# Miniprotein binders against p40896, part 10

Target 1, 331 residues: p40896
Amino acid sequence: MLMPKSVALLRIRYTLEAALARGFTTVRDCGGAEGFLKAEIRQGSLNGPRLITCGHAISQTGGHGDLRSGALPASAFDSCSCHFGQVGVVADGVPECYKAAREEFRRGADFIKIMGGGGVASPTDKISNKQFCDDEIKALVDVANSYHTYVTAHAYTAEAIQNCIKLGVKGIEHGNLLDERTAELMAELGCYLTPTLVTYKVMGSDQFSAFLGPENSRKNTEVLYKGIDAMKIAQKKKVKICFGSDLLGPLYGYQTQEFRIRGKVQTTQEILLSATVTPAEMNGLGDKLGQIKPGFIADLLMMKSNPLDDITILDEPESNILFVMKEGRIY
Key: E = the ipSAE of ESMFold2; O = the ipSAE of OpenDDE; V2 = 0.75 times the mean of E and O plus 0.25 times the DockQ between their complexes.

## First folded at step 6 (miniprotein)

Design y1 (at its last look DockQ between E and O 0.01; V2 from the best seeds 0.00; counts 0 for: pae E 16.7 > 1.5, pTM E .323 < .8, other shape alone 5.378 > 2.5, unsure alone 64.166 < 70, SAP 79.788 > 70, placed apart)
Fold by OpenDDE base, look of step 6:
Structure y1 (fold): chain B 331 residues (1-331), chain A 80 residues (1-80)
Amino acid sequence: as target 1 above (331 residues)
Amino acid sequence: SKVTIYLLVNGEIIKLEVDSPEALEKLIELIRELLKLGDPELIREAIDLLKQLAEEGDPELRKLLDELLRRLEELAKQLS
């Protein structure tokens, strides 16, 4: 996700190439990655991970994907192309939700991302806000279902999470403020949780914290420490967990730190499953990705050391990865 | 308002804040130097990203981004 201030990212090519070099053979983008990147990677003009993309995150006016200052007039943005920071578009009401989701699919989205609750990096919302009405979420889910794919939602609070998943949302991004009851419901419904702890760590660092401003810094602090507890709860209730980072462009360099952070809560086996089998299943690729078996795509890491002995080895890929194989090709 | 530019150089992230003409000039010089060392396609990527950003935000931010875009286009011509 983007910070509330305008951020320009240079070297998208390098970012993707570097992600592959760090051992990520597939990456799911939950807002901002353009469809042309997938074409470039497929045709071999760009060496990067296989991309699974949603296009823009769909948000209500004043929602987490609406990064406009509260002082800016409504006319500053067209509802049809209203995305600030290239991450989110604004859609209000069932017809606009239909249109927004269909437009993302038209542009080559593999799934839909929605803002189901307030966020850290948005200037005008509160974390406690539930976002979208039930009919809007249902509309987005219905469209995604018509394309035989899923909706995932940004949501922190138990209320926002429950609201989304009861309406057919199959993924929750972050989930830092979930409770035991919510985790039970997620497990029951087969909902996937994608924690992104490293983004909060980076945003809270001395190097980047000044960019958040005081209110967003407060929100960031709130969710940072709760995220670890949320993971413990989710694991206890056997929620399906995916690996995630939610970093900004070049900040993807920190993506491997998620392994280190998760090592405090998850076993190495749990972490590896979250980065292989589980996300493959979530994306309908469980028969093709995430395992070394006949008939699966040959995505492999050759490493100097065994990550099962120490998961933090994956946070030092430059020292520990000998080569990355993607689709049988060594990079 | 200001634009924050993130550059990845040799695995290190450089954060630049552009809120003045002086900061803009510094950024342009940095980009120029980086382009000497890098892929010319970086210019295209930068232009595309900045165009998207320039369409957003307040008028002052837009002016800065427009100027940056102009300078990058000039650089692109020089490197072509």
Scores: ipSAE 0.000, ipTM 0.190, lowest interface PAE 15.8, mean pLDDT 82
Fold by ESMFold2, look of step 6:
Structure y1 (fold): chain B 331 residues (1-331), chain A 80 residues (1-80)
Amino acid sequence: as target 1 above (331 residues)
Amino acid sequence: SKVTIYLLVNGEIIKLEVDSPEALEKLIELIRELLKLGDPELIREAIDLLKQLAEEGDPELRKLLDELLRRLEELAKQLS
């Protein structure tokens, strides 16, 4: 979405404050939230969740993070120097991958996000695409390792997922078309899966189906149908599963619906762990967040009823959350 | 006339049954312990938020919140 910088900043403030009010005390952003927002939240200048950020997602030319229209010249993205609200950057070849990843870390990123396969919302790729060559993925992983963190990858298909994790990628975003062998490999390698089923439900709904073009609508339908089956496979194979929603712009308010969708596949305890313990471990915070233990940070929700009895109360936060505490402060 | 409260704290569920003054006191002490990890000035902000929730809550929740609010006001006065 194209808007003035000052309006975009107000939208980000509203979005972050609303996410905190919905009970999300920590959020991992896989594209669009720059590192300066972390400092503003930590200082109290901006109320919002604790942020774990990659800055911009890194894509090849024509990949999922390359949002330029195929009808526009490649330089069209470069003619707009505004990064506020942008999701991705383009890097082709090993030297550019090194530089792009290092630039994100210089800007405060906590991890690297890459496009390992095609997407739904991008205008110029197919979901079946495998993206980046092996040497490019290895370069990105090498940079992340030098910063003692990880690479996570957008990928839908079994082939894209396996290619990424065999080269050292530690996380897979979405994964709607994974198969049983891929889930076995993810579990063997200790990889994390972050399904994001709500975005396909919302984007395919009567309210928002016009958001997609014809090819993107077909891509969305394919992944929507297969997504719940993929989660069943991942759950059966004991893949480490994190909670995610992948909602963009004005759709961010639907993020809690993911709790309701997850109830079809996971137990309520598994869902709660996927939103707390597992992502804390993925991000090197397992000794500080996600559990009640001495010395852990005081993030808590006071609720009207037990989510273990009915996980859907987390999809109704305005009716069921009495207060949200982050780092001991009530919001 | 039993009220059960569930606290979701860092991925764990704490179940509290408020069926006596003793159970309510335990809830208050748990909240006091958790608030020691935060800024003491935030107790007043928490009280204001709970007052809003008590106004909007059902009768059973309002009863518990009113007693909790009363005890938090006493705690806030003690810490000032």
Scores: ipSAE 0.000, ipTM 0.258, lowest interface PAE 16.7, mean pLDDT 70
ESMFold2 (binder alone), look of step 6: mean pLDDT 64; pTM 0.484

Design z1 (at its last look DockQ between E and O 0.13; V2 from the best seeds 0.00; counts 0 for: pae E 16.3 > 1.5, pTM E .283 < .8, other shape alone 12.128 > 2.5, unsure alone 59.286 < 70, placed apart)
Fold by ESMFold2, look of step 6:
Structure z1 (fold): chain B 331 residues (1-331), chain A 80 residues (1-80)
Amino acid sequence: as target 1 above (331 residues)
Amino acid sequence: SKVTIYLLVNGEIIKLEVDSPEAEKLAKLILELLRGDPETIRQAIDELKRALEEGDPELRELIEKLRDLLEQLAKRLSEE
């Protein structure tokens, strides 16, 4: 789904502005947003949320971040270039993993995103696949530790999750097939889970299932039905949970539906903390963001009614948000 | 008119409701304090002092809940 860089840039501007208007004053991007966007937002050239970025997600050959058709030769993958629309880069072996992670930090990344297991939307992997060898994951963790930050990993299955967190990965994206033992281990190790249930609901609907090929449709169906159960397990075992949506391009407007879906599993307070305090803590910003205190950054929403009484008002931002303040400025 | 403000303080949601003829003015004043502009902070403090002199009980209760924030803002204003 590549498009010209000029069109991609214009759509990024709209997406960022719309996300801010929906109440997201800080967004963590796990692939595709590069460090230069942060600078443009700080300067005021773009209106949008504060960005916490990883640059490109790092994948093995044939992994979830490798978007090449299986019919293309290995040399056909775009390597290491700064262009809009690319989500991942490929690294195989310990030296390449070191270099890839360091390159993302050189480009302004705040953390490292890796593909620890197979995905739904990629052409050449299976959900059950574990990705990267142990020494490769450890190399990526070592680089992130040297920059005093963290690695987060895409992973669905309990086995992939356990492999990653035992090697020092701090966060798990999605985690739809999490089991109780794995949740206990995540809580013990202080790991973070970022479920993204809305993307599977949207992609599994009649209107959008054609976006997925036949194999990806089967993958999506499997993870859709398990995701609610996994979140219940994570909440019960006191795993630190962050808010995420994992929506693609023009579907980004559905991101607020994640609040409504989570209302089936979490209390309203737990959902609000997952979108504020917990992700601020994960990213080393717990003394600056996520709460209203003297000396904290003035990111605020003024609402017509109380989300503690009804979390679904956050899924209706046009009707319920009076204004969005980011860093003291009303947008 | 009635204005409702929701604050997350120390992991707790605090609901501030004001139902008075000046509810919108009070909400705007609180928001101006939170913007952090030094001149806006000074003007907001002056306006709060005037409102307290008028004896509005709802304003007094609101000030009690925001006292620590207002003291920090006043200190920042004096430091220029």
Scores: ipSAE 0.000, ipTM 0.201, lowest interface PAE 16.3, mean pLDDT 71
Fold by OpenDDE base, look of step 6:
Structure z1 (fold): chain B 331 residues (1-331), chain A 80 residues (1-80)
Amino acid sequence: as target 1 above (331 residues)
Amino acid sequence: SKVTIYLLVNGEIIKLEVDSPEAEKLAKLILELLRGDPETIRQAIDELKRALEEGDPELRELIEKLRDLLEQLAKRLSEE
C-alpha cells in the first residue's frame, strides 16, 4: 500500500512491537522493509523481531512488483523518490538485474526476492504469466550466490515455480497452484515453500470483502482453497515448508491465524517445525535459531498452555503467551 | 507454583516439572542452563534421547535428574 513515509514510520514501531508480542522472535520480510530497521532493532532503539530482509522485491516491467497503472507513462516509475513504501523495484535485462540485486545487498539485504510469476493484486499482470526470462533469473541467482545467500520467488503456477527452481531459486512464496510433479521437484532440489494462507482468508472475510470486487473475491477464494490443496501436496511430497502470512499494513494483527488455518491440514509438529527449524535452516541460521540448546540464541515463548495439545493457542497470543524472550531478553 | 517444561527430543515430548514462583525465574533458569553448563546439558539430552529411543526404564530418573539440576540452578540464582 502506498503510504506516506511519515505515516509508515509512525506505524513501524507498533507493527514490530506487536509482532514480537505475538511471539515472533524472527520475521522475514519479502518486500519493503528497509535495512535501517535491523540496525535499530539490534541496538535496542526499536523493539521487534529479528528481521531478515530482502529490501525491494525485484520485478520485470509490468510484473507483480510493478504496481503502476497501465495508463501511466514509463517515467512515472522513477526509482529514486517514490520508493518509500513500495514493495518492488523494476529491472529488465541481465545488467539491470545485476544492478538491482547488488543495490539491495548494498542496502543490507539478507536475500533476494523476485517476482517469478503473476499475482492476484497487481493491475497489469495475470496469475498465469511467467515473469522474467531465464537469463534474468539466473543473473539474480548468481548475484545472490556471490553473497552466499538465496533467491526466493513469488510464484503461483507450476510452470512459474518449476522455471524458478530449475534456475537455482531456493524459495517459493505462496505456490498455491503447484502440482505433484512440481512438489516432487521442489523436494528433490531442496526448495522451500512458504504458504501464506491467512492473507487470502483475511482478504476474503466479510470485514474486508467490501474492498474486493466480486471477481477479485472469487479469485481470492479460489486461491485460498487451492493453497490448502497445494500445501497438502507439498507435505505429501516432503517439501520443506516455512511459516508465512504475507499480510499488509493493518492486517498484520491476523498473522497468527496462519496457525489456525494450518492446524486443519498439518500436524502440530509440522507447523512448529515450519515456524522454527525449517526457516532457520533456509536462512543459514540453523546452527543458531529454531532450537533450545546450548550455543543457540535464546528465543523462547513462555505460554500458559501447551501448543502441542492445541496449535490454535498460538492464534490467541494475548491470552496464552506469558512472555516472549528474544536473545535472552524478556519483552 | 509448579511449572512444566516441555522438551521436544527426537519427536517425543519430555515433561520436566520445576518449582518456579514466577515465569521470569524459569526463563532465567533456562538461560543459565544454556549458558552455564552446556556440557552437562548436552550429556543429559543425549542420555534422554537414548532413553527415548531404547524405551529405557531409567527415563524417569533422567527426567528427575534434569529437574534437580534446574532446582539447583534456581537456588544459585536466588543467592546471586
Scores: ipSAE 0.007, ipTM 0.296, lowest interface PAE 9.6, mean pLDDT 82
ESMFold2 (binder alone), look of step 6: mean pLDDT 59; pTM 0.345

## First folded at step 7 (miniprotein)

Design f7a (at its last look DockQ between E and O 0.02; V2 from the best seeds 0.00; counts 0 for: pae E 12.9 > 1.5, pTM E .363 < .8, other shape alone 3.779 > 2.5, unsure alone 60.506 < 70, SAP 70.402 > 70, placed apart)
Fold by OpenDDE base, look of step 7:
Structure f7a (fold): chain B 331 residues (1-331), chain A 84 residues (1-84)
Amino acid sequence: as target 1 above (331 residues)
Amino acid sequence: SKVTIYVLSPEARELAELIKEALKALGAKVEIRVENGIIKLEVDSPEAEKLAKLILELLFKLMGDPETIRQAIDELKRALEELS
């Protein structure tokens, strides 16, 4: 039975409130969050982090944003876009890409998310697939540029990453299979990498063994162990790195485990920068967010101990956070 | 003494209330609040705190999805009914 819209909204409320309680004062959604949520948070009808949204992730037919089984007809996608939980929209060809991107902006998107390669959770694509043709990516980038914002791409492989960033994509989500040359190019072009290591760890755990089907589980395993190496390579080449989790549904509660995982690869300072300064800069908010400084928005965590001494305390917000301040309000 | 634990589901409030009842049945003075996915327990003794922590840790170690939480809720309800 499909979850009623009313119930879905209540779940969204819970997710937003919980994220804020865990210390996230700003969250970027890379697919699915509707623009009205931002307005409701600003108005105070919802308590949650500030949202930066892309609306729907734009994907090719059969791409990572197309979650239809291969047995379903094309007409199965004609469902109303008003349903909660739709991550992606399908656009094939330059005209459809123009339309899709413009529609997301019309609906209040801050940036564009595209599926530039195959994914783990999608049933009909391979991780090794490069998604979209060059002209399609260029079209999406051109539209985003006209709105003075960026495109970020889901991409795992070096090939998919390079293809995207050479065409003007400014963000790479995941990047688990990048190589040194790709990292160098990312650094040169000023591209941002957002690793999401926790999602693979959690989905691959015994507790959630049934979360992924057999094929998706295989794909998950493929990228899980490479993500740490990719992070090291990216750091070595001085790629700009953002904090990310990419957790789905009930897994949101594990957001803070990304700190613990990254603690094995990054210094505490690097991790904190990835969760504050760097993502603020990526989103054109470097002069307002990410620092405790005069003139900046008062987003603060009051903590019992210093995360610089042990980053893992950020994975224990319930014991370490005294309160969360967002825009000068304590929650 | 206060114990605070994050939960992963909106069903946390119902679960928390059941935990409260269970702890009370064991003779502990417990107050529980659920705020934004956080269960806050207040207990009156170190022993009660240890017990509360253990119960919560065990539950949350095993729970991550709504179905598991629902099962736990149902189980606790049954157990409490047997004690009454």
Scores: ipSAE 0.019, ipTM 0.479, lowest interface PAE 5.4, mean pLDDT 85
Fold by ESMFold2, look of step 7:
Order: C-alpha cells, then sequence, then structure tokens
Structure f7a (fold): chain B 331 residues (1-331), chain A 84 residues (1-84)
C-alpha cells in the first residue's frame, strides 16, 4: 500500500530528532530534504540538526538517480538523506542541466548534488560507469559558481572522480575505488572526499543482504572491501576528508558505526576533525561552526569519557553523551 | 557526583576558563587540564550534571562576547546566592 504523506512527514521528524540526539548538530543532505524543513528547524517548530541541503540529486537518463525500471529501488539504499519525496531528477543536455540546478537553488538548496558515476543499488547503471558528458558537468558547475557555492558528485572509480574534479566539482561522495594518482589530484585541487563505509557494511550484512539483488550484492561487496583502502590512500595524500554515512531512513540509527569503522584507518583526532572542522570549511561555515571559539555557534557534545582515548564511545551515544547543545540550547 | 566536560578545541581556552568561573560560581569544584589537544574540565558537585547543563546553556547563548559572559556569570551568581 502507498504510504500517506502525513506518515512520511512523521518519519522525517523522528529521523531528524534522533539524529540530533545522537550528536549530529548539523547534517548535510544529499537528496530529498526540502527547504521547508530548514525553516521549521530554524523557527524551533521542529527539533533537528541544522540542515545543509541540495534538494534533489541530479542524474542523467539511466543514471544512478533515475528510478525508471531496473533491479532494486535506489531510494531504499543509496539516498543518504532521502526522508521525504523524490530522491532525484533526470536532466540530459546542457539546457536541462542549467534548469535542474537553478530549480534546486530556487527551492532553497545550498549546493548541487550530481551523479558522476554508477551506483550499487540503482536500476540501469554499473559501478564502473562515468555519468554525464563534460559539457553537462561544466554546466552544473557553472550554475553552482554563479550562486557562490559548489557541486558534489557521487562517484566510486578513479576515472569518474578525475573527470568530475577536473571540470570543477568540489566534492566526491563515497570514492571507494580511488587510487593514489586520483587522491593526489584531489588534494592538489582542494577537493573534499566524504567516505560512507557504514552503509556498505550494513547492506552487506546477513540481516540486509537479501534486500539487494544478486548483481547489486556483488557491486556492494566490491565497494565494501575497497573502501577502507581508499580512505587510507586519501588520508596519506592529505585529501580533505569529511564524515558521512549515506544511510537510508530506517537504517539511519547505524550512522554512528562510521566512527568505529574509521577508527581502523584514522587517528581519533582526524576522525573528529572530519566530522567538525573539515565539513564546516567545505560548506563555507569554517568561521562559524566546527570549533569551540568565541564568536562560533554553540554546538557542543558533553561526553562521559574522552573520545580521543576511545573513538568507539561515539558509536554508543545513548550511553556516552550527557548533553547535546545546538545553538546554545540543550536537547 | 562528578562530571567531565571535554572542550574539543584547544584554541577555546579562554572560553573554558569562563565556563570554569561560571561553574565555580554555582558552587562546583572545577579542575582544568589539557590532554591530547583537548581541554578537560572536571566538575565535582552533588548535582554536577544539572549545574553543567545550566551553565553551558547560559555561557554558549552568550558566546562571542566575553564581557557579556562575565556579566551573565555575575547575575547567575547573585541569583544563586539569594536561593541559598
Amino acid sequence: as target 1 above (331 residues)
Amino acid sequence: SKVTIYVLSPEARELAELIKEALKALGAKVEIRVENGIIKLEVDSPEAEKLAKLILELLFKLMGDPETIRQAIDELKRALEELS
């Protein structure tokens, strides 16, 4: 049966409130969160993280955000922030790319999300695909630049990443198959990487692997095993790394497991910076968020023990967070 | 009870000292340490969690203006003395 819109809205409310309670005072949404949610949170009518939003992810026909036909519902797996409504929009050719990006900014987007390569759980693409022609990517970047913000791209492979960043894309979501040369180029161009390993771990587990079809299960397995190595390469090459989870609605509670996974490859200081300073910088908020300084917004966690001694306490927020403060208010 | 507040920005030492002053004004015993680039505030009081919550809300609503924070600490200190 089709879910009523009112039930979908209540699930979004719960998801946002729960994320705040787990310590996420600011969330960047890469598809699905509409501008009214930001207004309701700002007004205090809705408790939740500060939202940085792209509206809909922009895809080519047959690309990762194109849900027409295929094997598995992409919205159930690859939409890290799909809490309400459609996850993507299809645009082919330069004029449609201009229009799609401008439409998202008209609706209140803070940045543009594109599908620069194939996904794990989408109907008609392969993980090895590059997506969009160069002129289409450049068009999307030109629009974002005219709004003084950025484009971030879903991409797994070295080829897809290099194509995107050479054309001015500022961020790469996932990046599980990047190589050393790609990481060097990302660092040289000042690009940001947001790895999201927890989603592949959860979707590859015995509990959830039946959710994927056989081909998407194979794609998921490939990205799961490669993602740790890619993060090591990116860290070694000094790529700017942000924290992300790419979890779908009911799986959102697993988002803190990303802290535990990253503990295998990053120092605790590097992990904390990736969840605070680096994403604030990426989004033009480096002088307001991500640090505890005079003049900065009062977003704070009060912990029972020191996360520098054991990063895994952030994966147990119910047991280890005493208070969550956002904008000076405790929740 | 005893609670430890971790300030994850070592550049925020001035703010941590203001938090210490506020908590001491509420009758808490407070120690400041720097460990691995984190400023650690140890608060020892029968109701340390409640006091920490209250003063953190007050101080961080007033962030960006140290003189306003000092004034707010003085007001809170006077109010607390009246209740004792």
Scores: ipSAE 0.000, ipTM 0.325, lowest interface PAE 12.9, mean pLDDT 73
ESMFold2 (binder alone), look of step 7: mean pLDDT 61; pTM 0.430

Design f9a (at its last look DockQ between E and O 0.60; V2 from the best seeds 0.00; counts 0 for: pae E 17.2 > 1.5, pTM E .341 < .8, unsure alone 69.113 < 70)
Fold by OpenDDE base, look of step 7:
Structure f9a (fold): chain B 331 residues (1-331), chain A 80 residues (1-80)
Amino acid sequence: as target 1 above (331 residues)
Amino acid sequence: GSKVRITIYVLSPEARELAEKIKEALKELAKELGAKVTVEIRVENGIIKLEVTVDSPEAEKLAEEILKLLFELLKELSEE
């Protein structure tokens, strides 16, 4: 059942408040968050993390951002104003890519998200698909550069990742199937990898077995186990790594499990860096966020225990967080 | 009297400065409250470890106040 807009807004409020309560003082949204949310949070009418947003993820027809069933006509996209919170927009060709990126910036985007390869949750694409032609990616990068910001891409395969980063994409979301050569290139180019391991774990669990259809479940299984290996490879090659979860809908509550999962392959220091300094740097906020220093924004967590001793403490925020401070205010 | 020990870890490049501020603030607070407050500060691997011991009949209440104070000091450290 299509959730009424009113209900969706209430859920958004809850989701944002809950994320803040879990200790996330800044959240980057890689598709779907509207600009008005940022305004409301800044004004204090909505309690939540500081949002860094891309608006809609830009995708090719039939790409990962195109969630239309293959049985739907092309015209179905124009009529579906009924879905609050569309993750993606479709742009084909250089002119449409220019327009799409510019529109997101007009609407207040901080960066651009593109679908550079196939995905798990999309019904009509394969993980192995390279999405967008070179000229399209370049067009998107060029627009982002004109706004002095970056493009990040959803990409799983080594091929898709390399294709994107060679064209100036500065971020890779997921990257579950990267190889050593790709990781080396990412490190060389100063690209940021944002693994999102928890989403695959949760979606692949028995509890949520019905969340994905059969085909998507197959794809999920394909990338689930590779993600850990990819992270190890990326770390070995000194790729800059950011914290991410990529959870949708009712799954948002599991976002802290990413700490637990990463604890198996990263040190606590590496994980904390990935959740503070590194993402701040990626978003041009390295001089404002991610550290407790003069001139930085006072985003602080007061906890009952030291996460340096056990990173899993961060996976139990309800019991371990005493205070969340964002911009000097205790929530 | 109850004795409460608070151990706080601060990960900050300005940890030493913060430690001194905390020490001063706690000294003042101790005088005001008439409580025996002991503060030990150690810096290891860029992490400040603050150990605050409060010896007072109201040690729990004081501990809460100390935590609030520390939080405010951390805030100030972040603010210009």
Scores: ipSAE 0.280, ipTM 0.690, lowest interface PAE 2.1, mean pLDDT 88
Fold by ESMFold2-Fast, scan of step 10:
Structure f9a (fold): chain B 331 residues (1-331), chain A 80 residues (1-80)
Amino acid sequence: as target 1 above (331 residues)
Amino acid sequence: GSKVRITIYVLSPEARELAEKIKEALKELAKELGAKVTVEIRVENGIIKLEVTVDSPEAEKLAEEILKLLFELLKELSEE
């Protein structure tokens, strides 16, 4: 449920300051963050990571971003009173898709997020549902291209992923049911995959399992392990992999557990690249961010311990981070 | 004596050159502070791992001075 703006702003401040303290100097928000927050952070009125935002995620009627259709427990947290307002907007048909994408750019979006498929095992939003028709996706991609940026899609299945990337979608969020042929196509087209395994791990924990019930808990665990296998396939086929959590509100603090989960399938170096260089390149900032080099922005992390030898120390930021520097300033 | 280990990770195509500059700056600082400072550098696929060990009764205070120097050096290599 949406909360009053004043309470939401206080919680947003906490969330953003905490994310910076956990070592994130830039974050990409895939639904809900307002463009004005970028200006407040830049001006120093709000401490937090540099924000790259899409505004509202764009969904078809009855799709994963249509809040009228009901919610999974994860969707409830994504739309939680502890975060930015409405995370999704509904658009059907080519004209509405053009208008919705243009509206998000008018509001300060840096890229477009769409719902290309359904969510986890919901009665009203099945993972297997392919969402949007081809012409609608083309319209959204056309608008993003005219702004010299990209579309990224929420998608789990090989069918939904292939449909999106063949139509010019650059990024895939989640991708837990990816297969070898789809990974090969993603690599050929230069697409990016952002796995979000920690959301399934956290939701399946003893602390949060009551939100899912027995059936959904089993599905959540299955989707987690399928996602781990999908990431192995993506690495084998040389897909570009970014870092993400899909956690919002009070659960955002668990985002660093993704490093631990990734350590089961990626090398430490691959994980660090997925959290620095690769996301910077995806967002057209590969010449400004993700590296320490003359002419680059001075975003730096100083550690007490060696994440290259043990990636799980990044899941313990309070114990292992000496300081975070963003734009030459220590936080 | 008390020992403090500082680990720095730098992701850069110019990793080797940057690592050498940091190493030389830390050698000069160690000489000025009269402390035993050891610097180990590993470079792989453009990622630098620097491990700095300070061995001194005042290792914590000296580590803070070293971090300040590293902050200024890295700032000089990057723009805001």
Scores: ipSAE 0.000, ipTM 0.353, lowest interface PAE 12.0, mean pLDDT 74
Fold by ESMFold2, look of step 7:
Structure f9a (fold): chain B 331 residues (1-331), chain A 80 residues (1-80)
Amino acid sequence: as target 1 above (331 residues)
Amino acid sequence: GSKVRITIYVLSPEARELAEKIKEALKELAKELGAKVTVEIRVENGIIKLEVTVDSPEAEKLAEEILKLLFELLKELSEE
């Protein structure tokens, strides 16, 4: 989304403060959160969750992270504002991929996000698209490995997912069209899946379908119905599953509905682990976050009732959270 | 007297040792407060259910003090 940086900053600040109030003490941002926001949160100038950021998602020309309308000239990414407050950046070819990934790490990224397949909200791609050539994906993985971290990829289809994980990508965002063979391969390679079912439900509703264009609404409908089955397959095949919502801008307030949707597929224990232990492990923080043990950071929620008995209380945080503690501080 | 019930849920795959430390600390607090305080701890799949019942003339104020102490105990255990 192209907007003035002052508006983008206000939206990011509000979103982060609201996420902390809803009980999310650490969030991983897959595009748009700038490194200075992490510094402001760390020093206490801004109330918000601990941030794990990729900076900008890296996309090929015309890919899912290329949000330019097809009617805009190629120079639409030439403005200085496109690097600030924007979700993605474009890189084509191996040298540009090296540079783009290194630039994100220079600006404070903790991991690399790529667009390994087509998306729903992007103007010029198809869900069936496999994005990036093998050499480009390898280049991005090589850079992430040199920083001792990982690449995670947006991908819906089995073909896009398998291509990414065979080349060393460690995480898959969404994965709505994943099949059994792909799930087996993800489990074998130790890859992480982050389903984001709520965004498709919300964006497909009559209230919010106008946020998508007509073609993007059709793409959203296709992935909405298959995402639940894909998560069942992934769970059955023992894929490591993380919690995510992938909500855009004004829809971010619906993120806790993901707990309710997952209650139809996962046990309450599986859901809680997907929001705590598993994502901490993915991000190299498994010895510091996600558990209550000596030496771990004091991130805690105090609840009125047991989420193991009723996971939906996490979808009602104002009614059920007594307090949120992050790093020993109550918010 | 007033009766207040506090239920606390803590996510931890290895919570059993922590639950016993919390239970002992809360028993000492109950004696210090001079109130009828009952503590039940159950651990299931790494989740701690801590149920504290306070029966005293000022149960609501004592519940607040119990929450403060629990916060301090959890913070101390997390630092280790």
Scores: ipSAE 0.000, ipTM 0.221, lowest interface PAE 17.2, mean pLDDT 71
ESMFold2 (binder alone), look of step 7: mean pLDDT 69; pTM 0.571

